VH-VL binders against q9umr5. Designs and how they scored, part 36

Target 1, 268 residues: q9umr5
Amino acid sequence: SYKPVIVVHGLFDSSYSFRHLLEYINETHPGTVVTVLDLFDGRESLRPLWEQVQGFREAVVPIMAKAPQGVHLICYSQGGLVCRALLSVMDDHNVDSFISLSSPQMGQYGDTDYLKWLFPTSMRSNLYRICYSPWGQEFSICNYWHDPHHDDLYLNASSFLALINGERDHPNATVWRKNFLRVGHLVLIGGPDDGVITPWQSSFFGFYDANETVLEMEEQLVYLRDSFGLKTLLARGAIVRCPMAGISHTAWHSNRTLYETCIEPWLS

## First folded at step 1 (VH-VL)

Design m3 (framework fv_modakafusp)
Fold by ESMFold2-Fast, scan of step 1:
Structure m3 (fold): chain C 268 residues (1-268), chain A 122 residues (1-122), chain B 107 residues (1-107)
Amino acid sequence: as target 1 above (268 residues)
Amino acid sequence: EVQLVQSGAEVKKPGATVKISCKVSGYTFTDYYMNWVQQAPGKGLEWMGWIDPEDGRTDVAEKFQGRVTITADTSTDTAYMELSSLRSEDTAVYYCARVKYYGSGWYGMDVWGQGTTVTVSS
Amino acid sequence: DIQMTQSPSSLSASVGDRVTITCKASQDISNYVDWYQQKPGKAPKLLIYAASNLQTGVPSRFSGSGSGTDFTFTISSLQPEDIATYYCQQYDNLPLTFGGGTKVEIK
């Protein structure tokens, strides 16, 4: 039988968004136990990511304990960053496939409708003043705000992303790397028509340099230094890249072709 | 064809109020912020403020705070700039100009209205 | 407020000449500067955005460069139709601010 699947939603999201994904899984892998976690829904998704990681950790522990053969994670948008941290902080996770659906793995540097709603008069160039303050770091979106023009501030002020990416030293970095490397497959999904994740290549560990030119994963210092294991995973053949054009941010979990191409093959 | 069409020239007395319109066509009004820019005769460009037509949120430069009101009507795709307590130094050409604020990039003020001349004379 | 100091205030050049205009920001604005062309009696026209990107439909003789506090706008081979006033503008912080303008004339 199939390993159970745990689903982690994104910003301003809830379990309802995954109804089509559940239908697809049931059709292709009947009998799969799928748990969509109903934590930090809606506005609660703005809470600091470390707080969300703790809450999701408490929810996934009993599910993983009941599945000695392993589990799969499907993590959407901001949820992909929660799952990155879960894989690092859990000494005992048994995750086989970590499927990241359009998640800003290297961070976000772009304006979206939700960001405009939260900070309507702040331009992306000025959000570093808010996000890299202690007050700003109390909001999840600021935990992965990565301004390529203020990388020094990002490295010093980011309480979440810079730490899990190993871009800044942390006492637990060695343990976090060892834990993350236990994952069977890292399946990265994203595309140019997402419209929210900026740059869209952030879903594949690419990101802007200081001139806003995108450098791909293999050119990133975190990859070159193997800070949390990306180079090791790639060398093992454990990283899967599945880009797809024509899919908007809210459609990654409800597109049948995307599911069949990028998700279905990794649900053993 | 994307166009911003402004209302006609105005002549006002000191102390009066002027309200200039900027009607847009050829694009989704709520996708772009609308800037208002002042240019006194023979002088350079000075930013007055902008509005987000989607939620009506505005920012106004300190020099114009208390005298400028910027509004938008999404039912008619029209932005407005109202300047009160007019002084002779407010004699200028006033421009509206769109800018894309959010999305994948910043694209500058790529489309401008033709300008509205306001003359304040005693 | 971020001050944009533009130089020179005016210049005269011959057709075919290379024209260079500079703009200095009072603080680091990364690459958040645009360049506009304004002909007499007309609204400004966007030529360059984000320091170095050429706006669609603008001739390739126009270019921009720079980062931080120092920015340069260049016309590689001046044409008669390029006679205008040119403005830099920062968008790193509100209020948006323009340089004082550079009037370009033919000798």
Scores: ipSAE 0.000, ipTM 0.429, lowest interface PAE 15.1, mean pLDDT 89

Design m4 (framework fv_modakafusp)
Fold by ESMFold2-Fast, scan of step 1:
Structure m4 (fold): chain C 268 residues (1-268), chain A 121 residues (1-121), chain B 107 residues (1-107)
Amino acid sequence: as target 1 above (268 residues)
Amino acid sequence: EVQLVQSGAEVKKPGATVKISCKVSGYTFTDYYMNWVQQAPGKGLEWMGWIDPEDGRTDVAEKFQGRVTITADTSTDTAYMELSSLRSEDTAVYYCATSRGYSYGWLFDYWGQGTTVTVSS
Amino acid sequence: DIQMTQSPSSLSASVGDRVTITCKASQDISNYVDWYQQKPGKAPKLLIYAASNLQTGVPSRFSGSGSGTDFTFTISSLQPEDIATYYCQQYDNLPLTFGGGTKVEIK
């Protein structure tokens, strides 16, 4: 009686990380068919995001086609960006609730252990030299690197985020916007104690200006221009904001209070 | 390029059984539901039932329960609808139709050309 | 069973006219309604899905609107090739049910 749920994991992650989330869903919505996609696991999560979008698209098509009343997406961390692109490139998606679980929707500008492992001698201020090259854009983490001090380079070099956010013009922008607007609910989850997503407000479409002052979603040019439909969704009452303090990046999918507060209400 | 090709017209006597085929091409047969729809002469469309070719699970409308059997053969990418104990009111065009893609809804995106069944004494 | 009541059963209009067809569900079906066009001797063709979404390749003169129990289908400027019977269909619950159809003719 409940709509199927599709789960998309994050960077260096796999389906195993969601065992607690599956338990919570089974307890509150027994009988829900939950599919956690085992694609681009571990190191394969470093593949370019457009490649990941294509693979995940092939996996979700039959699930959506067999769900006449729609499906829900729960997309964690980097997976939230994959889901953003899926909703834009899929001509006929039937997603009701898109639950974005601590995903850098406006990009990342912060040092993390993941970046230091891949680029050990680079600080965040210098990573633009690598990420905004053709070679760097072959790595998923560079596809959403958003250096607020080199916005011209970001706009010209980003092969993924600048395009799906409508920050750079693209021939498909109008159809991508139309497709994205079909989503029933955009549920945004994140918090100040995440420790990985920088700024954490990126999970709510906020981001740094050139002085590293965070501007919230309603002050972003992307929102003001309604580039991919955020302003339209907000006016429609379709955007849900659910911030929660005290949750670290790897705990979003295993915290019961978060599940009950931010996720459970949107799993019809 | 998606195509659904149905078997040819049938003329049957009351009490007989008819079996109509629907062969698909251009997509993975097990990815989508296959539906069957009846249209009596000069009348509207009536859903009969569906099958999930992946697991063989079916749902049949109450009006047709006990008389309709829907099956699928994944080795030939063909769905079948078998209607038994034929009556004159079963005279109709029968369509197969499949959901495809990821439409925000369950849509009959692709249809077969139809099979005319005439029940005559 | 959810019943779909479609009106009118038939209409005649001139080329260039705005044509509106209505469909009423016996219970709240959210936006889970599709619209089909059927020409004589042919299988139905999907035009609108989920109440208001235009199917790829379908002319922009076709549109749909509504939610809950009341739905409308509109042809903004009727063309000769639009002569057909149009059906609404709900998919909120099984069995799937169609409206009775509206036959559109040119005067």
Scores: ipSAE 0.000, ipTM 0.415, lowest interface PAE 17.1, mean pLDDT 88

Design m5 (framework fv_modakafusp)
Fold by ESMFold2-Fast, scan of step 1:
Structure m5 (fold): chain C 268 residues (1-268), chain A 121 residues (1-121), chain B 107 residues (1-107)
Amino acid sequence: as target 1 above (268 residues)
Amino acid sequence: EVQLVQSGAEVKKPGATVKISCKVSGYTFTDYYMNWVQQAPGKGLEWMGWIDPEDGRTDVAEKFQGRVTITADTSTDTAYMELSSLRSEDTAVYYCARDKLWFGEYPFDYWGQGTTVTVSS
Amino acid sequence: DIQMTQSPSSLSASVGDRVTITCKASQDISNYVDWYQQKPGKAPKLLIYAASNLQTGVPSRFSGSGSGTDFTFTISSLQPEDIATYYCQQYDNLPLTFGGGTKVEIK
């Protein structure tokens, strides 16, 4: 029998977006119990990420309790950040594979249609003024806005990403690291043709320096300090990197080749 | 209904410090950034910096770094701009102006009336 | 810093004339430019925001256009009360920068 799979959607998303993913799982792992969480759908996905983490936590507890052999998480886009926090705040999670589908793990610094809908006159160079205000931090997308030209503001104002990445100190950091390190596998998926996640290497814990040159995970201070366990996981052989070209942001959950190459092997 | 009212004219000696106030009314002070703009006699407008009154964070133009301090007092709905080590080139009219934080725009839709600072020997 | 080059520095026109002022950014600023009117001894007043949007309460004879690096401000029929200095301002990046101003006089 296969471990249950829990799916967490992204920004302005819902369970309907995962119908193809569910078909693929049913074909290759028949009998798998797949739960796509119908929380914070559509516009509610703009709620602060810590609020979403609490709601998703309440939903996953009974699912994990019914599966003592463990569960898998598939977390798409913004949902990957929700799952990062879930794995840190839950003292008793039993997650085997955490599969991150094109999630901005080190943050976002690029114009997107969602930001233009919410802030139609804003450019990426000045979004820091909105996002790093207390008001802006009440919006999920601003919780992971990471302006490399205003890194001091990001570190001081980010109420979510800077804390969960260990870039700013938090009283619970040691416990969060211990909890996160219980994960069996961290499967990172993303690619250069995503078109939304900027830089796309953010899905692999790479990010811009002040000159907008991408530095990969192993060059990040977060990795070098092992702030939440990336260096430990890599040394343990628990990090899987699965980049794929030719896939746009809304297609990660509906591409059969992507599923067979990057997801299927981790759904024991 | 929205008003920004600045303190009166100042005459200072070289090397002195000047502190200009901008008291707001008719809106929630913490919802808007407050900007400071310098205009030397016969010259154009030059941005000095801004403050977010809700958390006190500031950004100051390179030309004024080390000499300008921008602060805000939420108990009196007043923003302040303090300029130290005054020299003759600082003789100017200084304006406060709010901008729309919510839309990511920097339209200065309301300005203070201006404060004249004269630096003389 | 983004340089805003405004031209002409001054102009003289008759009541009823069409007046055009241009502003050139040193790099692409999309539509992130505002236009202000300043009368002698007074604070600037916002007329146009985001390149082409008329501020509430501003007469329709004022308009703005352009995108990228080249922007135009127009007064379709100059009135006596329009005697002022006009400034463009970019807000694409810090520091915020203004054009040098265009003084409009009636002759």
Scores: ipSAE 0.000, ipTM 0.439, lowest interface PAE 13.3, mean pLDDT 89

Design m6 (framework fv_modakafusp)
Fold by ESMFold2-Fast, scan of step 1:
Structure m6 (fold): chain C 268 residues (1-268), chain A 122 residues (1-122), chain B 107 residues (1-107)
Amino acid sequence: as target 1 above (268 residues)
Amino acid sequence: EVQLVQSGAEVKKPGATVKISCKVSGYTFTDYYMNWVQQAPGKGLEWMGWIDPEDGRTDVAEKFQGRVTITADTSTDTAYMELSSLRSEDTAVYYCATHRYSSSWYGAFDIWGQGTTVTVSS
Amino acid sequence: DIQMTQSPSSLSASVGDRVTITCKASQDISNYVDWYQQKPGKAPKLLIYAASNLQTGVPSRFSGSGSGTDFTFTISSLQPEDIATYYCQQYDNLPLTFGGGTKVEIK
């Protein structure tokens, strides 16, 4: 009766983080088959995002094949970017709801605990020197580093985010757009108290301009040009925005009110 | 069963080199940084450095730079710490330790080797 | 380097007592501090990670708190098996640094 749910975790995360989410789903949608993918756990989540996309793709194919009525994706933090790419590279995905839990869809420009561990002397203003090198692009977190003061470098060096957002040309862009547009619902979740995703509006396709003023999705060139289908999805009524205050980055998958308000309605 | 198993005790002369091994089992060796920690008799813990087994990249504390070489052999899931130009102050127990994300969160040493005693005597 | 100053260096308490150990960082380290227990002849054991999170399998009598530069580790009701040396450690910046340790003994 209920479509299967596939869960993709975030940076330095694993399937164990989703125990509460699974309990909520079991309570409201009993009998739902939930698969939390245990690939690229812990430090392995630092692997280049295209490598992760390939691994997750191989894991989701048999699940989707066994569910001809469709599946739902719940993708947390960095995992939301993996899911963005999966929906574009898979010519045959049957995803109904893509639920993005506080994922930096337009990128990250802010100091985090993970950056301090990997690059102890880094500041957000100078991290572009590391991230936009070939070496830096071998780390997942650098694949979505989006410095608004060095946009030319971001567009030239980003091996992942600029490509899936259609900000940099790619031979497969037209096919990727067509594939992404097959999604039934794009459910965007995030909030001002996240504390990690910077700016938090990145979870809703908003981002900094060169003056660090946040421009919302409808003011972004990628939306206006419909580069990967956001304008088309919005016109179809397929984009759902569910912002919630009071939730920190590690709590999106374990807050019952968030689940009931933003996730539960989209798990047909 | 997750384990770090270190090589046995060593007795060395001043000026010698010692190489300690740390064999990994029960998890994917290349997923986590391997750290080395020194503990002199009756003293506290001192971080020496770490290695990323995936690409062999290392970071070594200033005090040990020039004397410590950390390596990893992915074919045998074994990390090594080599300390050269030994002096009596290097008499200590040496631990390998790793930080797994799962329950310890990133950055905490939740798995330790049993320790290797190195005695430097003349 | 970030210096971790741990106090006291040693203490003696009775079974059932509340024991508190403090650790002060020389600069703001947010919540990037862990606490370890080391028994004689044994490797250290992780008890608390990220200032206040209890490691799985560790008894609930152990707790941690603090942020910024000031951190505390507490044993709410000391047990005989808690005789050990306890260390704080920061992981905000390299090199990783440990506190000097606190030796806990039963009276």
Scores: ipSAE 0.000, ipTM 0.399, lowest interface PAE 17.2, mean pLDDT 87

Design m7 (framework fv_modakafusp)
Fold by ESMFold2-Fast, scan of step 1:
Structure m7 (fold): chain C 268 residues (1-268), chain A 122 residues (1-122), chain B 107 residues (1-107)
Amino acid sequence: as target 1 above (268 residues)
Amino acid sequence: EVQLVQSGAEVKKPGATVKISCKVSGYTFTDYYMNWVQQAPGKGLEWMGWIDPEDGRTDVAEKFQGRVTITADTSTDTAYMELSSLRSEDTAVYYCARGYRWELPSYYFDYWGQGTTVTVSS
Amino acid sequence: DIQMTQSPSSLSASVGDRVTITCKASQDISNYVDWYQQKPGKAPKLLIYAASNLQTGVPSRFSGSGSGTDFTFTISSLQPEDIATYYCQQYDNLPLTFGGGTKVEIK
């Protein structure tokens, strides 16, 4: 029988967004138990990411306990960051494949309709003033705002991303790294036509330097220092990179070719 | 400025198919979802489905699955709703309505077509 | 499906009266509710979005409030041109669902 699949949605999303993904899984792996977590739906997705991590943790514990053979995670957009933290804070997770669908793993630095709704007069160049305040850090989207022109403020003020990426020290860093390294496979998916995740290479642990030149994962200090285990996972053969052009941000969970190429092989 | 103009009234026999058009102007067609809403005589509003004209993806309410096909032609800025196997219960006014993208924090119908009356009688 | 229960189904009031309509969701929908006005023979018109936000061009006598499962729509001083049927609608999840409507008439 196939391992159970747990799905974690993104910003302003709900379980409904994954109906096509569930159809694909049912077609290729019939009998798979798929649980799409209905927590922090819609506007509640703006809650601080550490709050979301706690809630999702409580929901996944009984699912993992019932599946001693292991589970798979499919985590979309912002949900991929929630899953990153889950794998670090859980001492006993049994995740085989962690499939990250277009998640800003190194952060976000780009204007989107979501940001314009929350901060209508702000531009990406000015959002650091809001996001790196204590008030701004109460919004999930600011928890992974990474302004490459104010990296010192990001490192000091980010209450979530800088910590889980090991870019700022934390007392639990060693335990978080040990826990994360238990994952069987880290499957990274993203592409240049996403239109929301900026830079799109953030989904593959690449990011802007101060000149807005993208540096790939292997050039990041996080990787070079092996802060949470990326270098170790890559050496182990556990990182899968699956870029695909032609897919917009809201289509990653509903494209059949993407599913067959990047997701289906990792669900056994 | 923004206008949604629907095709004219239709009278159909039971078992027939009807195809209603909604031509838009005054905005970029692919920036908004197009919704279809049914209103039976003297009754309330019932959502039928939507299309994202950017990628052609549709979602149709369970009640109408198998009978409703929603399409969009970006070359003419026109959305279509086709309802097959018509029954007397399908007698209604059908509206197209523009909705902002589902993924945004607010979703509402800010502009509506004038409505198309479909009468199904034997 | 999320059910939207609207009350009352109809009401009659005098010009200048305060009119209140309620809408109850079968589950928590946060503030994901819109309100529409439909005059006889016309398409619906958006008045309020996201529970409490007044649409551009809509008179300030219209307002909305509420969160979770209980929502209220208010006309602070009813005018003759306000005779219409009013609908709430949720957009928390698909399928999108409307309340049954409230017919407002002048007595």
Scores: ipSAE 0.000, ipTM 0.446, lowest interface PAE 14.3, mean pLDDT 90

Design m8 (framework fv_modakafusp)
Fold by ESMFold2-Fast, scan of step 1:
Structure m8 (fold): chain C 268 residues (1-268), chain A 122 residues (1-122), chain B 107 residues (1-107)
Amino acid sequence: as target 1 above (268 residues)
Amino acid sequence: EVQLVQSGAEVKKPGATVKISCKVSGYTFTDYYMNWVQQAPGKGLEWMGWIDPEDGRTDVAEKFQGRVTITADTSTDTAYMELSSLRSEDTAVYYCATLWGSYRYTPWFDPWGQGTTVTVSS
Amino acid sequence: DIQMTQSPSSLSASVGDRVTITCKASQDISNYVDWYQQKPGKAPKLLIYAASNLQTGVPSRFSGSGSGTDFTFTISSLQPEDIATYYCQQYDNLPLTFGGGTKVEIK
């Protein structure tokens, strides 16, 4: 039989968004136990990411405990950051494949309808003033806001992303790295037509430099320093990169070709 | 209902210390910076400093550095501003307020205390 | 420190008049300006946030505009209850700084 699959949704999302994904899994891997976690749905997805990590951790513990052969994670958009942190803070996770669907792994630097709804008078260039305040860090969106023109403020003020990426020192960094490295496969999925994740290469640990030129994963300090294990995972052959054009942000979990190409092979 | 309630008026002699309180209700105290603002008689508003109640970190304006201490007690949701070595020019109304960033999300509340009058005279 | 220069320091106008107050920042502060109303013996009240947004519950006769270094606050039709001192305030960087205030009087 197949390993259980745990699904973690994204910003302003819920378990209902994954009905097509569940159909695909049932067709290709019949009998798979799929749990779509219904925590932090809708507006609750704006809660601080560390709060979400704690809640999702409590939900995944019994699932992992009942699956000694291991589990797979499929984590969409913001949910991919929650899963990054879960893999680091859990001393006892047994995750085989961590499948990240268009998640801003190096952060977000682009206007979205969600940011305009929450901060309607702000431009991309000045959101750092809101997001890097204590008040702003109480919103999940600001926990992964990464302004490449104010990297010093990002490093000092980010209460979540800078810490889990090892860009700022933390007492638990060595343990977090050890825990993360237990993952079997890190499957990164994203593409240029997403329209929300900016730059789209953030889903592959690429990001803007100070001139807004994208530097890929292997040029990032977090990779070069092996801060949380990316270089070690790549050397082990454990990182899978699966870019696909023509897919918008809300379609990653409902495109059959994407599923068959990028997800299905990693659900063994 | 959001309220910032400050302690009552104080009359002090030169050289004394005054400690003003600001009790918060109706919102999560640790979610916002608490600011202190001085207004001398017939003059404008002057920012003195702020505290992050979550971790106790403070920033104080250069003019008040060395004389002002800002603290917060999360068990009682109360912020304090202590001004030492009082001079006649410290005679003013002192306000607590949540000035930074909260207005876009919570634009329905006025984040200011009612003010505390401090008079410094012989 | 960012200096906020507010003008005029005082004005007298009749009920129904359009009143305009200006505020100039010593450096580019984008749209990080709030406008406050203070009546005698009372704490300041927020009227406009982020240069141009009307606070909930505040009458539509109040408006704000501007970006960068030059900001304007307008009362389109002055009412008796608008007698107050008005302040601009920047929140781009610490220390937070206020304009000098504009005292608005009727007649």
Scores: ipSAE 0.000, ipTM 0.390, lowest interface PAE 17.0, mean pLDDT 87

Design m9 (framework fv_modakafusp)
Fold by ESMFold2-Fast, scan of step 1:
Structure m9 (fold): chain C 268 residues (1-268), chain A 122 residues (1-122), chain B 107 residues (1-107)
Amino acid sequence: as target 1 above (268 residues)
Amino acid sequence: EVQLVQSGAEVKKPGATVKISCKVSGYTFTDYYMNWVQQAPGKGLEWMGWIDPEDGRTDVAEKFQGRVTITADTSTDTAYMELSSLRSEDTAVYYCARTKYFDWSLYYMDVWGQGTTVTVSS
Amino acid sequence: DIQMTQSPSSLSASVGDRVTITCKASQDISNYVDWYQQKPGKAPKLLIYAASNLQTGVPSRFSGSGSGTDFTFTISSLQPEDIATYYCQQYDNLPLTFGGGTKVEIK
């Protein structure tokens, strides 16, 4: 029998977005129990990420408890950050494959239609003024806004991403790292034609330096210091990188070739 | 015979809350999602949200988030839609409609309730 | 949200005429379109699902076609009982969205 799959959606999204993904899983792994979590749907996806983590935690506990052989997580876009935090705060998770589907793991720094809808007069260069305020940190998208030109503000104001990445100290950091390291596989998926996640290499723990030159995961301080276990996971052979060109942000969960190449192999 | 029977017409003041029921018979309540659809006078159909009666999970359209609560009572085979902070623009006929949640490639609302008229006036 | 643009908004035809209604999605939705009939004062009734499949008990004069962004609904020989408003509806993504409706009247 196949391990159950838990799906976590993204910004302004809901469980219905994953019907193609469910069709693919049913075709290749018939009998798989797939639970798509429809918490924090639509506008509720703007709620602070720690609030979302608490709600999703309550939903996944009974699913994991009844699956002693383990579960898989498929976490899309913003949902990948929720899953990052779930794996850190849960001292009893039994996740085998964590499949991160075009998620801004090092943060977001780019103008997109979603940001223009929320902040139509703000350019990416000015969004730090809103996001790094206490009011801004009440919105999920600001929880992972990472302005490479104001890194000192990001480190001091980010209530979520800087903490889960170990970029700012937290009393629970050691426990969070220990919990995260229990994951079997970290499967990173993303690509240059996404159009929303900026830089797209954020899905692979790459990010801009102060000159907006992308530095890959192995050059990040987070990796070099092994702040939450990336270096340990890579040494263990547990990190899978699956980049694919030609896929827009809203198509990652509905492309058959992407599924067969990057997701299907990790759904034992 | 499969039937969805809705509660009767309601007249409310602005700012009030209305709760509409949809009682099902002739099928297993937990085998189908229940949709709620709004239709303003002389206007088209607008989806509000749905509920899975088996586990109580809901999705609600952005326009109605914060004002709509959809619930289901499996002991009475009844779905409910509660709309709060009523405005004159909420004057409409509200429909419940079932959908099978087992094959997402085939989705349709095959059985509908008769509709409940809600009038919001001062 | 996926927008469903339905045309025409209304039409008048004679009994026996072929009636065609079109629906255009703002993005590719494969064949994930249903068509409903609503008679005055009544709840909508499913006629066509998944673009081209006739619902059980629905007369064969009703048909649907299309894929991607362009969809067509046809009544091959209009009958008096077909006076109604017809709606397309996409189920490719939430929220579910309906076309604006086409009111069909007999001359």
Scores: ipSAE 0.000, ipTM 0.373, lowest interface PAE 22.7, mean pLDDT 89

